# Ledger of designs, part 81: VH-VL binders against q9h9l3

Target 1, 176 residues: q9h9l3
Amino acid sequence: PRKMVAIDCEMVGTGPKGHVSSLARCSIVNYNGDVLYDEYILPPCHIVDYRTRWSGIRKQHMVNATPFKIARGQILKILTGKIVVGHAIHNDFKALQYFHPKSLTRDTSHIPPLNRKADCPENATMSLKHLTKKLLNRDIQVGKSGHSSVEDAQATMELYKLVEVEWEEHLARNPP

## First folded at step 3 (VH-VL)

Design k28 (framework fv_unasnemab)
Fold by OpenDDE, second read of step 4:
Structure k28 (fold): chain C 176 residues (1-176), chain A 124 residues (1-124), chain B 107 residues (1-107)
Amino acid sequence: as target 1 above (176 residues)
Amino acid sequence: EVQLVESGGGLVQPGRSLRLSCTASGFTFGDYAMDWVRQAPGKGLEWVAEIDSKAYGYTTYYAESVKGRFTISRDDSKSIVYLQMNSLRTEDTALYYCTRHLSYGSGKYYFDYWGKGTTVTVSS
Amino acid sequence: DIQMTQSPSSVSASVGDRVTITCRASQSIDYYLNWYQQKPGKAPKLLIYYASSLQSGVPSRFSGSGSGTDFTLTISSLQPEDFASYFCQQSDSWPLTFGGGTKVEME
């Protein structure tokens, strides 16, 4: 079996109106929740909106932050060949300007058995916060300090572990 | 269960060399940076050296006190981290711990697992 | 290099006591401060990381606080197994450095 990691990224707003989502933090944890990577990342463009309320990113975090190109290289080295778990992970990959093989990707926002377990509609897109509360009885993304990508990555991994066996079997029968 | 087992310590004369080994088990060794921390008898802890994971290019860091004399290396296929100690001095006398470190916030680290240590005594 | 200064060097306390250990950095290290416990003849054990995050398996009577240059480790109600030495450690920059340690002894 392949190694499994979970990833979560925080983005800031760049571009003229801050509508472009640029990677500003990336966290990667292993199957046990141990942190393998957690870096603040400097976008190539000027930051217009830190989105601090949600991202937790502040201006001081960008001091000595890892340049995007360097960070991307480091992150890709970690992800290569692994099953990558994330929540709405297409956003993370977009920010990374990287696309992981679909067969090695697991998106907890699109796992019907996970929703079922949480008494949610199977085809609905539920938030990580909601699923974590329902299934893990844990509150994440609370407070005014913004999200913790480490916390979110860990929660994502734990959620996936709840349905791992069932989902992996499903994927084996129905490869993407 | 994570385990770290140090070996290679002993009594040596000043100027001599010694190679320490730390064998890791219970985790994916190659994913983690590894450090050596030493403790002189009755004294506090002193960070000695670090070697990063393959993902970070096996970058190494050294305390000034050992720079140029000690070399940290690793063999991921064997789950071993090494500390080659050359030109040993009496002040290098210490219990040497192997540690696994995890990252948090902006690539900063903490040591979550420690071995039992191996004793190095440098005496004439 | 960042110098870490712990106080007190030693403290005598009884079971049930509230024990406070302080650590001061020579310059700001934000929240990149860890606390370790070391019992005689044993390896250090991680208690707190990132100033206030409790390591898994560590009793809730242990807590960490502080930021910048001043940090505190608190044991709310000292237990028999808590008599040990405690060390702070900064991870802000290389070289990584430890405090001098605090020995918690039985009164």
Scores: ipSAE 0.006, ipTM 0.570, lowest interface PAE 10.6, mean pLDDT 92
Fold by ESMFold2-Fast, scan of step 3:
Structure k28 (fold): chain C 176 residues (1-176), chain A 124 residues (1-124), chain B 107 residues (1-107)
Amino acid sequence: as target 1 above (176 residues)
Amino acid sequence: EVQLVESGGGLVQPGRSLRLSCTASGFTFGDYAMDWVRQAPGKGLEWVAEIDSKAYGYTTYYAESVKGRFTISRDDSKSIVYLQMNSLRTEDTALYYCTRHLSYGSGKYYFDYWGKGTTVTVSS
Amino acid sequence: DIQMTQSPSSVSASVGDRVTITCRASQSIDYYLNWYQQKPGKAPKLLIYYASSLQSGVPSRFSGSGSGTDFTLTISSLQPEDFASYFCQQSDSWPLTFGGGTKVEME
């Protein structure tokens, strides 16, 4: 059966001047919003910028973090063969160095009916925070300590469920 | 209204073949995966086979007990799903139901409509 | 292969009784469990999907609960039309598997 999960990743800055985005946390939730995976991930390169304001990652989280290669294997086992929901999900797949089939990918930043429900232009790319506030009346990504990837993954799944029937019907008739 | 009508059952000797058909109406057939579920006299339900929609490449799945002997197929232009049953055994004797489920959405994998079934009796 | 163990195999009850049927999976199936009702000579009818979601048109006296490996179907106040067999079914993975069934019969 076609299981559905939602993913959200946090990245830190590596490479020259911290300009390279490297995976440092990944959260995956099931259709009901229960956590299937939530681990801090140790990048293979030196962390130059924790980007803590956005990522919520601190040096303390790296002490027992799962090495990238191991974490990637665990994550891919969960994602393979499933419908994966995310927001601007290409960034998550890039950080994972992974290709997920387009037919099994759902990006809540590019679903016209979802924008329409939020009174936004259908083809605009709206932030997860904005859509969640407009459609679920919930404030996410608040505070000075960075984002919660669990909270973001849960919000993403809930947003998708608002348009699931309509959008899946559209995709079945208009396969990518 | 949604309807599923099975046909093709009958009495057949062990080792022979039968082809079951299920004609669907009242819904967009191409949006649904189609399944065969059987029930032996006085027994419970046993899932037999599934064929997914065109959007998922017409992927087929089989119960181990029928794998290699049964073939599920569909004709979307006619809204018919078939079950070709070869090398029939006495333990294949059952009422065979046709049912549907949406081919998308993990929370939507349920059989909301069933046909009345067609009886297959394998006996010498 | 996920084994679904259903209990009890039969239960005698009277109109107005609360009836509870349980289903146990041999491994975690999260919320991917459905419940069906079958009357003699009839095809099964969907009651509950995704562990706890009530199918449209099904009376509110039917409810489902559980996650992981342990699931329950409850009929809060049994009516005459509820005397039937009930089956759970996992939709977590292929092959799909059903519980052995529970016959709810008049006391």
Scores: ipSAE 0.219, ipTM 0.714, lowest interface PAE 3.6, mean pLDDT 91

Design k29 (framework fv_unasnemab)
Fold by ESMFold2-Fast, scan of step 3:
Structure k29 (fold): chain C 176 residues (1-176), chain A 124 residues (1-124), chain B 107 residues (1-107)
Amino acid sequence: as target 1 above (176 residues)
Amino acid sequence: EVQLVESGGGLVQPGRSLRLSCTASGFTFGDYAMDWVRQAPGKGLEWVAEIDSKAYGYTTYYAESVKGRFTISRDDSKSIVYLQMNSLRTEDTALYYCTRHLSYGSGKYYFDYWGKGTTVTVSS
Amino acid sequence: DIQMTQSPSSVSASVGDRVTITCRASQSIDTYLNWYQQKPGKAPKLLIYYASRLQSGVPSRFSGSGSGTDFTLTISSLQPEDFASYFCQQSDSWPLTFGGGTKVEME
């Protein structure tokens, strides 16, 4: 097995009218789905919109949250040199202000064989919730209290494992 | 209850070999990286070696003072981590502790549980 | 390698005293510093991680502070069970390195 982790981040709104997405939680799991990192993160800017319906973040989570600069350092130490799996992972990397090499990045929202297994068009962008229900028969992101980044990271890793052998073989024959 | 029990220490002549074992119980052994840390008589702590979990490829790390002479390995089916010590020197005389931390790269890179240690004496 | 310099090597103190132990890194380690307590004949015990976070079960009289290169462990009111050796350890870079230790002795 390759050194591989899955990541999922939650963002809150900062800046004018809360339109800027700032990192407020990050979860990273290992190949088996065990949690390596799960911290609430304090943005350097004032939070104007917690986006609780989606993020699950509330003001009380910020009281003991890790400052952004410290959290970013911790997270990058975990990600550097590893294959990083995520769903629409460009959003996570943007929130981290980080560039991860394309050759070591796996985005479950852009893997044609995964869509094929879910009986979806290969070139369509399917949500994590939909793919998880179709392929793992599991409901995630349930209710209105926000998403669990741990649950999302775990689901993302399990989805990738369904196509890992096939997709890694494809990437070896067709390097990015 | 988390327990780490070291064994295999003893008196050995310079140039000889010794194998230490650490048996773990009370936690999911395969999820943790395992380390050996030593303490010479009346001295401070010195990190010796680490082996990561299976999920992270059993990656090994060594202190420069032991590199090429010591080999760390693990048997997850028995919850044991080993330290094979070859070409022993008098400077290797120490109490050897087994300790754990969450798998490589976790945000909790600290040794939360330690065994009581096993004594290694290298003398002629 | 990152060198960890700990001071003092020993300190004599009485119950109720405030004890301060300092640890200095040869280069910046941000907040990646841990503190351990070791009683005679016993294995080390984790007290503080990430420079200032108190390990579960450790009394609140223990506190840690610092970032970059300079770190401090403080015992606000020394108790009889606190007479022990204390070690700092950096977890920023490989190889992992420890300070030389500080022995807190009864006056």
Scores: ipSAE 0.000, ipTM 0.462, lowest interface PAE 15.7, mean pLDDT 86

Design k3 (framework fv_nivolumab)
Fold by OpenDDE, second read of step 4:
Structure k3 (fold): chain C 176 residues (1-176), chain A 123 residues (1-123), chain B 107 residues (1-107)
Amino acid sequence: as target 1 above (176 residues)
Amino acid sequence: QVQLVESGGGVVQPGRSLRLDCKASGFTFDDYGMHWVRQAPGKGLEWVAVIWYDGSNEYYADSVKGRFTISRDNSKNTLFLQMNSLRAEDTAVYYCARGTSWKYGSGYAFDIWGQGTLVTVSS
Amino acid sequence: EIVLTQSPATLSLSPGERATLSCRASQSISSYLAWYQQKPGQAPRLLIYDASNLATGIPARFSGSGSGTDFTLTISSLEPEDFAVYYCQQYYNWPPTFGQGTKVEIK
């Protein structure tokens, strides 16, 4: 079977009004939850809003952050050829300015069996925090200090593992 | 500034159809699921429908299922609610609302609301 | 569906006083509870999410607490602009549901 990794990114606000989401941290874990990558990333544009309460990113994290272009290369090298699991992963790929093949992408925010297992509407979009609590009985993203992308990536992988067999069979019969 | 602006409300007879529009501005529209919530005159709030960020899926309250259709055009930053087979009990102010981020937020909490548009269904 | 019951129906207070509003769920909703403020002729405004997190731009005099079935919205010192209707809303189970509201009026 193809190797799987889970990815979670934190973004800060750039642009004139801070509306542009720019990659500021990326975490990648393997199937077992081991960290393969976890780096602070320096956006190419001036940061207007660190979005700290959500991103956990602070100014001091950017002092020795990896330049975006370099980080992107490192990340893409890890992702290439793998099944990439994420939650609302289109945001991560958008921030990376990279789009993984759809056939190799797993978005836990778009897996009806996962929602069904959580007693949620199959065609609803639930938060990672909500699904993690419902299915893993674990609290993530607690407090006001911001999220941990490592924690989120690990939770995402664990959620996917709950429905992996069923969903992979579904995808085999119904390729995206 | 983040803003939602509804339009399309009015007076219609029972059994008729009406379409509401909601124009979003000040944020990345296709990063968010969008909702409709309504409020009958002098009453509380009732969730109506949600649509995924890319419009691929939607879900409805039982009270409107089969009659209402939520949709969106991300290229125009616009949310829609097609209301068919309208009933008197559908009379309400209809709000479009932005859900909190499913990545960073709290699911179906609504952090941004439009001003609302009044729909009156009467014979 | 989960029923949210707010109390009291009406709360009459004076500016500067502390307001305590209750929201009780028919079953446990963990911390998936939001509070909204609505003034006449206006749309609701999010105050608190996840039971205790202050929404962006909301004054610090507002706070939320509770988990499971019992939740509280507190306004430490009422300002004239705080007299309005307040709603709680759960998003733990489907569908999302609102309380019937508490009206905070000036004494």
Scores: ipSAE 0.030, ipTM 0.632, lowest interface PAE 5.5, mean pLDDT 91
Fold by ESMFold2-Fast, scan of step 3:
Structure k3 (fold): chain C 176 residues (1-176), chain A 123 residues (1-123), chain B 107 residues (1-107)
Amino acid sequence: as target 1 above (176 residues)
Amino acid sequence: QVQLVESGGGVVQPGRSLRLDCKASGFTFDDYGMHWVRQAPGKGLEWVAVIWYDGSNEYYADSVKGRFTISRDNSKNTLFLQMNSLRAEDTAVYYCARGTSWKYGSGYAFDIWGQGTLVTVSS
Amino acid sequence: EIVLTQSPATLSLSPGERATLSCRASQSISSYLAWYQQKPGQAPRLLIYDASNLATGIPARFSGSGSGTDFTLTISSLEPEDFAVYYCQQYYNWPPTFGQGTKVEIK
C-alpha cells in the first residue's frame, strides 16, 4: 500500500474539571510498523488531568514537549495526501483540530469485515485491545500505568492489513 | 450485555435521606467515570453528579451540592448516590449513566444508561 | 453555564417525512455536542456524539451536523419508532447541560 500510515494519539484533560481532551502525544508508523513520528506535545492550556492510566503521560513528559502549534504542523505534513489508519480516529483528528478526507481515512473501529473475522457483530464498535487479542493473539494496553501510542498505532496497522484487500475493493465500489 | 441497573428509589418525606444504588455489568467498571442524571416528571434532563473512574474526584450540580454524595465501590461494580435533606424539587427519575471513555473522549457524554429509579419527595 | 436552546419545541410530521431539529448554544462549544432520543417511560438513548458521529447501533437515517453554536439533527425519513423527544447536550464547558427537548409527534 502506497503512502499509508497509522496514527494514535494520547490526550490529557484540560479546561473546566479536565473534561476537554487536548493532544499530549502523537505516534505515527508506516505500513511496516516503523516509527515516523513520536513526540510528547504541550497543550496550550493548563493540564488539569494527565489521565495517566490511559495516556501514560506524566508531568515530566511535558518539560521539553513540543508546543501544540509546532507539533500540529509536523504531523499534518506527514498525514496530508496519505491514507491514514486509526482506531476511533475521529478522536485523534479532533485533538489535532484537523479534518482528513474521508476517502483517505480508514477507521478500524468501523470496518465490518474486521469485526466478522473477530466473531463480533458487524455494526458494533469494538476496542482496539479486544480486536488485537482476538485477531493477532497479542495483549496491548496492559496494566494501569498508561498505553503506548506507538504500540497502539502498530497494532492498528496490523489489524487493517488483515482486511486491506477486501476493504479497499469495497471502497472502490462504494466511494465515501 | 453491557448494562446499568438502578435501585433504591421510593417515596420519602421532605428533609429525609435516601440512597440509590447502580449495579454495572458487562464492562470494566473501573475504566469509566460514572454519572447521575435526573428528570422531573414531564420535564427535561438535568445532570446531577459525576465520580471519576478511581473514586478520587467527584463534582456536583449546584442544586444538590452539599446535600448529595456520589460514591463507588469498584470491587462490587456499584455506583451510589446518597441523598440528604431531600426537597420536593428533588422529585425525579434518577438515571445512572456511563461517561464516554476518557481515552477516546471527554467522559461527559453518556453512552450507557440505566432504566431509572423514581424518587418522590412528598409529605 | 452554557444554555442550549432547541427548536422547534414540537415538530408534527408523518412517517416518511424528513425531520430537522435545531440546537443553539449560548457560546461556542466546538463539536462537543451529543444528541439523545427518549421514548415515553424509557431512558435516553445516545444517537450522535461529537456533533456528527453515529453511536453504535443507531440507524443511518440519523445524522448530525454543525459546529460552534449552531447544530442540527436530521432524520432523513421518519419511521414509526422515531416519534419521540430529542435532547441535545454539551460537554465542552462545565457543567454538562441539556437542551429543553424537541418533541417529534405524528400528524
Scores: ipSAE 0.253, ipTM 0.756, lowest interface PAE 4.6, mean pLDDT 89

Design k30 (framework fv_unasnemab)
Fold by ESMFold2-Fast, scan of step 3:
Structure k30 (fold): chain C 176 residues (1-176), chain A 124 residues (1-124), chain B 107 residues (1-107)
Amino acid sequence: as target 1 above (176 residues)
Amino acid sequence: EVQLVESGGGLVQPGRSLRLSCTASGFTFGDYAMDWVRQAPGKGLEWVAEIDSSRYGYTTYYAESVKGRFTISRDDSKSIVYLQMNSLRTEDTALYYCTRHLSYGSGKYYFDYWGKGTTVTVSS
Amino acid sequence: DIQMTQSPSSVSASVGDRVTITCRASQSIDTYLNWYQQKPGKAPKLLIYYASSLQSGVPSRFSGSGSGTDFTLTISSLQPEDFASYFCQQSDSWPLTFGGGTKVEME
């Protein structure tokens, strides 16, 4: 039996001028939206820019955060062999320094039927916030204190479930 | 309309063989994994075997109680799944149901349609 | 193999009653649990998949909950057509396994 999870990561800026995106939080939920993993993660490099407005990460969250190498091992154990759903998920995989098979990856920012259902151009890249408001009538990423990766992962799974049957059939006929 | 029709059941003596068939209609057969589930008289449901779609190489799975004796196979051109039952035992006596589940994606491992079943009685 | 223990084996109830059936897995199956209804002489019918998702066409009085090892099927207000047997089934791993069943009978 093939299992499906949804992931959302928060990144902070490391490296020169804070331009490198390093993993600082990861949330993974199951098909029903229950939390399987949610940890703050300490990057191996010095944090130059917390990007708090978007990430919700502050220096205080790093005090007892799980070191990157350990967190990565825990996360990859959950993701391996599963269908992984995300929004602009290539950014999450890059931050994890991980390659997930394309055949088991679902990116809600690149699903034409989902955009059609939201009355958006099929090949446009729409934000998670926009799709969630249009299709689920729910506001996420509200306020100025950063995003909740749990909330984002849950919304992503719910969005995917709206088109799961149609999109899985399409992928079976048109393998990535 | 989705239909699954089992056939081939009957009365057989212990140690003999019997082949069950299930003919599917009303859906794209090749997109589904096919399963056999049995129910002994007055008892509950017991999963017997599964054959996945061509997309997953027709991989087969068996319950330990039937492994080595039963063989599941399919003919996608005819929309038929088979269960070849060898070395039958009295405990194989049951109503045998054919069911389906979606083979691609998350596998959607739930049986949304079932046939009416075919009765197999193994007795001396 | 994952063992599914279902309780009670039978329950007597009246129309309008709230009926609760439980299912316990011998190890965590996350939410990979389905519920089926079976009427005498008929094949099973899917009611709920993945612990809490209601199958299309199934009345809203049926609901499922739980995760990990403990699961519940609830019928909020029993109707005459609901007197039947109910089975849980895990879809976490092979071999697929069913609970022993619960018969809901008229009181």
Scores: ipSAE 0.285, ipTM 0.738, lowest interface PAE 3.3, mean pLDDT 91
Fold by OpenDDE, second read of step 4:
Structure k30 (fold): chain C 176 residues (1-176), chain A 124 residues (1-124), chain B 107 residues (1-107)
Amino acid sequence: as target 1 above (176 residues)
Amino acid sequence: EVQLVESGGGLVQPGRSLRLSCTASGFTFGDYAMDWVRQAPGKGLEWVAEIDSSRYGYTTYYAESVKGRFTISRDDSKSIVYLQMNSLRTEDTALYYCTRHLSYGSGKYYFDYWGKGTTVTVSS
Amino acid sequence: DIQMTQSPSSVSASVGDRVTITCRASQSIDTYLNWYQQKPGKAPKLLIYYASSLQSGVPSRFSGSGSGTDFTLTISSLQPEDFASYFCQQSDSWPLTFGGGTKVEME
């Protein structure tokens, strides 16, 4: 049994018209929901759109933010060798310029048993907010302050734990 | 191995339509924006259109020279990006390249992979 | 639109020569500048991204510098396989635009 962590990242907009997603915050929690990592991260180039209403990132958060290269090293050190749980996690990995082994990745946005448990179509992509509400009776991503990546990571881990046994057995029989 | 293969080029008369396809393989197609870039015979490169990934609602961007005439779209289930070209003009004659738009999280895009291109000739 | 102006349009050089190509943007594009190489009958190939980052697999004799409006691609020691056309491209804003290109020819 490998150690398991959950990750959630917040991104800001860079590039033309700010539609490129660049890592601006990363939160990692362990199986129990304890925070292992939570840092604001400074992109290597100009931020065009902080996307504050979604990301929760403000200009002031970037003043002492960890440079991307340093943060990436810290994060990869934490993720290496672990089962990494996330929601639509490919977006997080893309922002990190890192792709975790598929066999060690768990994406709660693509777990049919989880959707089934939430009375959703098994092959549909449901939001973290929706699944959390349905299955954990918890409201996340509320208000106008933007997302909390720690909260989202914790919710993601808790969702996965609901189907962990079933899904791990499935993966064992059907390795990616 | 990343591969991009364009198809659909040919000879057409002005005012006609043509649909180009680009089949991608070797990467998670849906995660990347895709672009069309064309090159007229003996000329330089001209950006034509871009379509973002599903992450951005498939937002599209067009060069002014093709706006209203060309439509870029994609089918992520098939790993294909399309360029529907309507009301073709002689100046649309070019080799049309399909390209992948890559970003390393810095927010800066560049075209790291290109297809071999498909030739479109518009002539009366 | 951002206009990209390359100079020279063509340059004659010999193997071993230092070759410098410049690209000027009509307005500041920060470091949102890429360089491509295109050989006759082939698709463009990415050489440099973000003004100065060398693409994987590209020989170290290629380098890029600059920020704002003025950029430079340098080939420290021209090799036979480097005779080609080179293009700069800005990714700062829409529409994306390319420079007119520079053809490096054998002297």
Scores: ipSAE 0.000, ipTM 0.550, lowest interface PAE 12.3, mean pLDDT 92

Design k31 (framework fv_amlenetug)
Fold by ESMFold2-Fast, scan of step 3:
Structure k31 (fold): chain C 176 residues (1-176), chain A 122 residues (1-122), chain B 108 residues (1-108)
Amino acid sequence: as target 1 above (176 residues)
Amino acid sequence: EVQLLESGGGLVQTGGSLRLSCAASGFTFSTYAMTWVRQAPGKGLEWVSAIDDSGGYTDYADSVKGRFTISRDNSQNTLYLQMNSLRAEDTAVYYCARELYDSSGWTHFDYWGQGTLVTVSS
Amino acid sequence: EIVLTQSPGTLSLSPGERATLSCRASQSISSSYLAWYQQKPGQAPRLLIYGASSRATGIPDRFSGSGSGTDFTLTISRLEPEDFAVYYCQQYGDYPLTFGQGTKVEIK
């Protein structure tokens, strides 16, 4: 077994005018794409905007959702000491109010070889949907009812695996 | 190469209507959120409206809310801005711009069109 | 809304000099939620920096961004003739999206 996981979080709007992003769902998959964690999470603050178009979160999902403090503890137990892969992963860590060591973090939105394989500028920030279509010939985030964080986490892991050998060698020679 | 080309600008009287178009090419239009940003003559940039990749979510600046409608046709790779009840202060060059779609919402704009001038007079 | 105030309004410099442009926010924003754009007369804006410090594709190394919280800086280490333009900061940390009023970098 590999000590590597991929994460994707969904956020809802809380705070003034719903502009604070608060964690409302988290999915974590292992190296092979098997689900290790997938729970709806109840923010400690009142939800002003469900952002359902991209989050997929509705009021019904909050009825038996795991409270933030409990969910955070469960998630951090899974992430601690592992290589964590994500796309624009700093947003997920911010929502979790968590610091993960940079040496164990892999962000598929900032891996130059991955963009090169997709015929995109190496330093551009490409969306997960775009990279997945170009490199895996798969459409994700389809429809108007929100995204699947499980689907996004699985796609993120598969994208990383395309450049894993090259990128791990780069990091070994150029430690962050 | 990524290209955005605006059209539909012109002279219109106060209270009138105008529809702007933005033709996109060189990228998969349906996977990107899009925005309209305007610039009054000799002034700075003002964000006007945004639309997500599917067209399911839209946002507007308070100054245009209720008067302007953003929409898109992914089959034609075209973004639209329907402008109603136009006021003199709506006079500006209107830019179409591409943004990276992110679950965290609207962000930055990596490619811009050349702009189309809208002049509103009485 | 978050108000962005750029200073100075106009910066008069000669080619070869260092330019330092300031952008101050009326309230704290994440350092990952600020971008810088360059605009030349009669042209559309061009993205220079996003996430406060990441250079956009094709942008020369002489452009760098820094800052966090309420204070952000765009630095051009050695001005080239083509760098004389208006520069705008833009925040995407809160709705609505807002731009600064611009700093004009003009030849002395």
Scores: ipSAE 0.005, ipTM 0.493, lowest interface PAE 13.2, mean pLDDT 87

